Miniprotein binders against q9bqp7. Designs and how they scored, part 25

Target 1, 240 residues: q9bqp7
Amino acid sequence: VPQNWFPIFNPERSDKPNASDPSVPLKIPLQRNVIPSVTRVLQQTMTKQQVFLLERWKQRMILELGEDGFKEYTSNVFLQGKRFHEALESILSPQETLKERDENLLKSGYIESVQHILKDVSGVRALESAVQHETLNYIGLLDCVAEYQGKLCVIDWKTSEKPKPFIQSTFDNPLQVVAYMGAMNHDTNYSFQVQCGLIVVAYKDGSPAHPHFMDAELCSQYWTKWLLRLEEYTEKKKNQ

## First folded at step 21 (miniprotein)

Design Qh1
Fold by OpenDDE base, fold request of step 22:
Structure Qh1 (fold): chain B 240 residues (1-240), chain A 104 residues (1-104)
Amino acid sequence: as target 1 above (240 residues)
Amino acid sequence: SPELKKELVQSVEWLLKEVEELLRMGDLWYAAWMARMAVDFAEDTGDPELIRRVAELLVRVARIAGRPELVEEAIRVFEELARRNPDPEIREIAEEAIRRLREL
């Protein structure tokens, strides 16, 4: 049990989006401060086994691609991910704010992959928006808050070049999502609460993306795990 | 190195425990995901018994999940495992797993 228990859900907030919420998705900029990001907390608190497996995966990829090939691969994955997020932000943004859609950004296998999921996405509340948990003292940048099949979710979009996931992002994805949820639910910049998470893995070849829906119960379980990781991080930093 | 192999085996064993925890939590999608990863790392050990254990776990996860997409992904993993391995024992493990998955 976490020593510093804090609820993932805020009882002071309604689960129902106020009808008065602006039609424009929130985009709160991430402020550079001394507060650790969710990603940093997770990276610094990986288990020895996770670190080992990631290194082993890296070595296998280097054996397959060569060192330069692996660097190129990593760079391409990053670039493709960025472009995919930009494309999604453009798609999910209100049409009135749609700058000239770079048609080239929309012509990707990843965008094709998520089309069936996008059909079930509505009521976008936030896009690429910063969240801060003031009490637990962490920050994050969430991809999307929207309704998926009528349920308000924190949505995290992932890209995979191969049907097999990129291992680096896989171990702690649920923790990342719930960390964003918990922060948002207690961030004063947000008037609403989220109870569900959605992880979407998009494929480069346009194969149908796989949605992983996390209900409130599952999110609560992962929240406990997140709190433990956050405590571990805090302890490590006190000892530095 | 033997040390690397040992560490890899230990890490696979850890993954198996994580999968069991995910099953306990009710996260069947992520359980299947982790189990698929465990197959790849188990393959690297060249240990047929470890591969068998991981394969059985993945089949079990797929069975519990009852989701066609997870079954199909598991089948693909085992098809690739069979394709990549000249070892008849590993191929048989993969083929048996595929048979079991197709019966779901």
Scores: ipSAE 0.760, ipTM 0.896, lowest interface PAE 0.7, mean pLDDT 90

Design Qh11
Fold by OpenDDE base, fold request of step 22:
Structure Qh11 (fold): chain B 240 residues (1-240), chain A 104 residues (1-104)
Amino acid sequence: as target 1 above (240 residues)
Amino acid sequence: SPELAKELVQSVEWLLKEVEELLRMGDLWYAAWMAMMAVDFAEDTGDPELIRRVAELLVRVARIAGRPELVEEAIRVFEELARRNPDPEIREIAEEAIRRLREL
């Protein structure tokens, strides 16, 4: 049990969109502060087993692709991920704010992959928006807050070249999502609350993306795990 | 090295525990994905018994999840396992897992 318990949900906030909610998605810029990011907390609190498995995966990939091939692969994965997020931001942004859609960004297997998910996405509240948990002292940049099948979710978009999940993105993704939820639910820049999470894995070949929906109960369970990781991080920093 | 082999086995055992925890939590989707990953790492051990344990766990997770897409992906994982391994014991484990998954 975490020593410093804090709720994931804010009882003072409603899940119902206020009729006054701006039609334009929030895009709060990330401020570079001494405050650790969610990603940093997770990376610094990986288990020995996680670190080992990631290194093993890397070694296998280097054996398959060569060192230069692996560097190229890593660079391509990063670039493809970035382009995919840019394309999604463009798609999910209101039409009035649509700069000329770079048609080239929309012509990807990843975009094709998520089309069936996008049909169920509506009511976009935030895109590429910073969240801060003032009490727990962490920050993050969330991909999207929108309704999925009528449920308001923090949505995290992932790319995979292979049907198999990218190992680097798999271990702590649920923790990342709930960390963003908990921060947003207590961030004064947001007037609403989120109770659900959605992880979407898009595939390069255009095969149907896999949605992983996390209900409020599952999010609460992962929140406990997140708090433990945050405490571990805090303890490690005190000892440095 | 024997030490690396031991660490790999320990890490696979850790993954198995994580999958069980995910099942306990009710995250069947993520349990399946973690189990699929565990198959790949178990393969690296060359230990048929460990591979069998992971395979059985993945089949169990797929059964509990009841999601066709996860069953199909698990089948693909085992097809690839069978394809990559000349060891008839590992092939049999993969083929048996595929048979069980197709019966779901």
Scores: ipSAE 0.758, ipTM 0.894, lowest interface PAE 0.7, mean pLDDT 90
Fold by ESMFold2, fold request of step 22:
Structure Qh11 (fold): chain B 240 residues (1-240), chain A 104 residues (1-104)
Amino acid sequence: as target 1 above (240 residues)
Amino acid sequence: SPELAKELVQSVEWLLKEVEELLRMGDLWYAAWMAMMAVDFAEDTGDPELIRRVAELLVRVARIAGRPELVEEAIRVFEELARRNPDPEIREIAEEAIRRLREL
């Protein structure tokens, strides 16, 4: 258990927006600062086993593709993910004119893959927005906050080239989501809060995306694990 | 090398423990996803007993989850294991897992 537990929920803040909430999704800019990001914390607290398995996977890919082939593969996967996030931000923005300008971004298997999910998404409150936990001292950049099937969620979009499991982000993605949730719930730039998460895995071939809903109970369990990783990070930083 | 082989076995054992924790938490989709990865890395060990343990775990996770798409993906994982592995003991482990998954 963490030595210093801190709640994910803020009792001073409503789950629902009040009448003065903004009508346009928030996009808080990410600022350079000295506090660590969620992804930095997770990267620097991976277990030895997790690091070993990731390296072994890389070696197998290099054996199959060659070093140059692997570098091109990873670059293309990164670009596809970036374009997917750009397309989703455009789609979820309320402005029709912006959507028409970016028609080429809207044409991909990944966008086809998520259409049935987007039907259930409404009430978009934040897009590509920075969060900061002032008490626990970490920062992040969340993809989206919106209602999914009537539940306000932190939503994280992931791409997958095949409808099979891949190792590259599997271990820690739920921790990332709950870390953003906790930060947002304790960030003065936000007037609302959430206790549910959604991870959406979209497929390159357009196959129906998988919506992984995390209710408040599951988020609470992952939050405890996030707090342990943050403690490990803090202890390692103190000793360096 | 012998050191890398030992570390691989230890890392697969770590994956098995992570799958059990995900089951305890009720995150059945991530439990299944991680179990499928464990099959892939267990094959690299060449250890039939470890491969069998991972196979039994994936079958159990698929049964608990009760989702046809996870069962079908698990079957594909074992079909690929059987096709690419020349060891008849490992092929038999894969075929047994497929048989159990098809009964679900």
Scores: ipSAE 0.786, ipTM 0.906, lowest interface PAE 0.7, mean pLDDT 86
Fold by ESMFold2, fold request of step 22:
Structure Qh11 (fold): chain B 240 residues (1-240), chain A 104 residues (1-104)
Amino acid sequence: as target 1 above (240 residues)
Amino acid sequence: SPELAKELVQSVEWLLKEVEELLRMGDLWYAAWMAMMAVDFAEDTGDPELIRRVAELLVRVARIAGRPELVEEAIRVFEELARRNPDPEIREIAEEAIRRLREL
């Protein structure tokens, strides 16, 4: 249990859309601050077992691909993810990228993979937008806030080259989502709050993406785990 | 390398505990994928008892989740386990798991 528990939801905010909400998605720029990012906190607080398993996986990949082959693999995965996120921001933000929408961004297996999910996405409120938890002092850059099947979600987009998720690199994805959610709910740049999460895993071959929906109860449980990681990070920083 | 072998076993046991926690939380999708990962690393240990424990957990998670695509992926995991391992005990574990999964 965390010693400094803090609620994920803000009772002073509505969880329903407001008619006065902006029709253009928010894109709050990320500021360079001394306070830690969600990604930094998670990277610095991986368990000994998680670190061991990731290193063992890395060594097996190097044995199969060679050192140079592994370097090329990781570079390619990074670029594919970057292109995918650029395409999604373009698709979901037509006001910003009307006649400038690049047809080549739409030509990938990953984009084909998510088409059935995008049909259920509406009411986009934020895209590639910074969040800051003003009380707990952490920041993040979330991918998307939008309604999915009528429920307002923090949405995180992931790519995978094969049908099964690459769990080693994504152990902490749910924690990342709820950390962004908590930050948004306590960030004065946002007038609404979000109670649900969605992790979407898109596949390179165009196979239908998996939407992993996280309701408010599940988000609250992952929030407790996030608070423990943030507490661990703070303690680790004091000893360094 | 006895220290690395012991640490691998401990890390697989940690994965098993994470799967049980995910089941308790109701995150069946992450529970299934983490259990599949645990099979992969349990194979690395060469310990049939640990492989059996992970196999039984994955079958249980797949039953609780009730999703055909997870069952199909779990079957593929065990088919590969059987293909890669000449040890009859490990092959028996994989074949039993496949039989249970196909009954779902």
Scores: ipSAE 0.781, ipTM 0.907, lowest interface PAE 0.7, mean pLDDT 86
Fold by OpenDDE base, fold request of step 22:
Structure Qh11 (fold): chain B 240 residues (1-240), chain A 104 residues (1-104)
Amino acid sequence: as target 1 above (240 residues)
Amino acid sequence: SPELAKELVQSVEWLLKEVEELLRMGDLWYAAWMAMMAVDFAEDTGDPELIRRVAELLVRVARIAGRPELVEEAIRVFEELARRNPDPEIREIAEEAIRRLREL
């Protein structure tokens, strides 16, 4: 049990978006502060087993691709991920804020992969927006807040070249989503709260993306795990 | 090295525990993905008994999930396992898992 319990949901906020919510998605810039990011907390609190498995995967990939091939692969994965997020931001942004849609960004297997998910996405409230939890003292950059099948979700978009998720993007994904959710629900820059999460894994070959919906109960369970990771991080920093 | 092999086995055992926790939490999708990863790492051990345990877990997860797409992905994992392994015992484990998954 976490020593410093804090609720994931804010009882002072309504679950319904206020009719006064701006039609334009929020895009709060991430400020680089001494405050740790969600990603940093998760990376520095990985278990020895997670670290080992990631290293083993890396070694296996180097054996298959060579060292230079693996570097190229890694660079391509990051580039493809970035382009995919940029394309999604463009698609989900209101037409008035659309810089000239680079049509080339939209012609990807990943975009094809998520088309069926995008049909169920509406009511976009935030895109690439920073969240801060003032009390728990962490920050993050969330991909999207929108309604999925009529439920307001924190949506996290992932890319995979193979039907199997990229191992680095597989570990702790649910924790990342709920960390963003909990921060947003207590960030004064947001007038609403979110109770659900959605992880979407897009595939390079255009095969249908896999949606993983997390209800409020599941999010609450992962929130407890997140708090434990945050405490571990805090303790490690005190001992450094 | 024997030490590396031991650490790999321990890490796979950890993954199995994580899958069980995910099942307890009701996250069947993520449980299936973690179980599929466990198959890949168990393969690296060359230990048929460990591979069998992981295979049984993945089949169980797929059964509980009741999602056709997860069943199909699990089948693909085991087809690839069978294809890559010359060891008849590992192939048999994979083939048995495929049979069980097709019955769902």
Scores: ipSAE 0.768, ipTM 0.898, lowest interface PAE 0.7, mean pLDDT 90
Fold by ESMFold2, look of step 21:
Structure Qh11 (fold): chain B 240 residues (1-240), chain A 104 residues (1-104)
Amino acid sequence: as target 1 above (240 residues)
Amino acid sequence: SPELAKELVQSVEWLLKEVEELLRMGDLWYAAWMAMMAVDFAEDTGDPELIRRVAELLVRVARIAGRPELVEEAIRVFEELARRNPDPEIREIAEEAIRRLREL
């Protein structure tokens, strides 16, 4: 139970489209500051067991690939993820034209994997946009805010190579989503709020991506866990 | 080392508790995904009792979820466990789990 509770939703905000909003998705730039990012909080508050399992996974990979092979593998995974996010931002942005698209960027199994999801995505409100929780003092960079099957969601795009995704992404992905959601709902740069989350896991081989929908109740339960991680982070830095 | 083996068992036990929490929250896909990872790490312990506990948990999660794609993925996890593991007791655990998953 967190000691300084704060609600994830803002009752003073609507989750419906606002006629005063621009037709172009919001893209609030990240600001240089001293407050922690969501990803830093999560990385600094992994449990001992989570750290141990991550190190064990790394050891197995090094045994299979060698140290240099593992470095190449992790670099490629990072690059593929970055290109995937760039492609999705381009696809979902009305400001992009076919002339401005990198055709090689759009050619990947991951993009094929998400096609059926993209058919259900509409009303894009934000892309690669910064959020800041003014009260709890943390920041993030969310991937997308859009409707999925009629529900406005914070959407997080993840890549996966079957069968073993990176362990940190497995444990903490829902916490990342709800942290962004809470920040957006209390960020003066946004005039609306979101109550649902969506994690989309895309597969390298083009297999249909998994859409993991998180309704408001599930988001509230993950929010409690996020607050505990943020509290743990604050206590760690206070003592250091 | 004996210390690393003990920490591995403790970490698998921690994963089991996380899966139970995800079940209580109703996050059935994440519960299944985490249970599948737990099978992989439980195999490393070589402890049939722990592997059986994780296998039973994954079967239960798949039953509760009622999603054919999760059942199919769980079957693949146990097929790989049976294929990789030389211990007959662990192979039997995997084969029993597959049998139960197919009856769903």
Scores: ipSAE 0.777, ipTM 0.902, lowest interface PAE 0.8, mean pLDDT 86

Design Qh11
Fold by OpenDDE base, fold request of step 22:
Structure Qh11 (fold): chain B 240 residues (1-240), chain A 104 residues (1-104)
Amino acid sequence: as target 1 above (240 residues)
Amino acid sequence: SPELAKELVQSVEWLLKEVEELLRMGDLWYAAWMAMMAVDFAEDTGDPELIRRVAELLVRVARIAGRPELVEEAIRVFEELARRNPDPEIREIAEEAIRRLREL
């Protein structure tokens, strides 16, 4: 049980976005502060087993691709991920803000992969927007807040070159989503609450993306795990 | 090294516990995904008994999930396991897992 319990949901906020919410998605810039990011907290609180398995995976990939091949692979994965997020931001942005859609950004297997998911996405409230939890003292950059199949979700988009996802992002993805959710629900820059999460894994070959939907109950369970990771991080920093 | 092999086995055992926790939480999709990863790491041990245990867990998770797409992905994982391994015992484990998954 976390020593410093804090609720994931804010009882003072409505679950329904107010009709007064702007039609334009929020895009709050990330401020570079001394405040740790969600990603940093998760990375510094990985278990010894997670660290070991990630290193084993890396070694296997280096044996298969060579050192230079692995560097190229990691660089390509990063670049493709960035381009995919840029393309999604362009697709999910209102038409009036559509700068000249770089048609080349839209011609990717990853975009093809998520087409069936995008059909169920509506009511975009935020895109590439910073969240801050003032009480718990962490920050993050969320990909998207939108309705998926009529339920408001924090959506996190992932890319995978192989049907087997990139292991580095795998272990703590649900924790990342609920950390963003909990921060947003208590961030004064947001007027609404989110109760659900969605992780979408897009594939390079254009095969149908896999959606992982997390309901409010599952999000609450992961929130408890997140709080424990945050406490561990805080204790490690006090001892440094 | 024997030490690395022991640590790998311990890490796979940890993954199996994480999968059981995910099942308890009701996150069937992520349980399946973690179980598929466990197959890959178990393969690196070369231990047929550990591979069997992981295979049985993945089949169980796929059954509980009841999602055709997860069953198909699990089949692909075991097809690849069979293809990559010259050991007849490991191939038999993979083939048996595929048979069980096709019956779902």
Scores: ipSAE 0.768, ipTM 0.898, lowest interface PAE 0.7, mean pLDDT 90

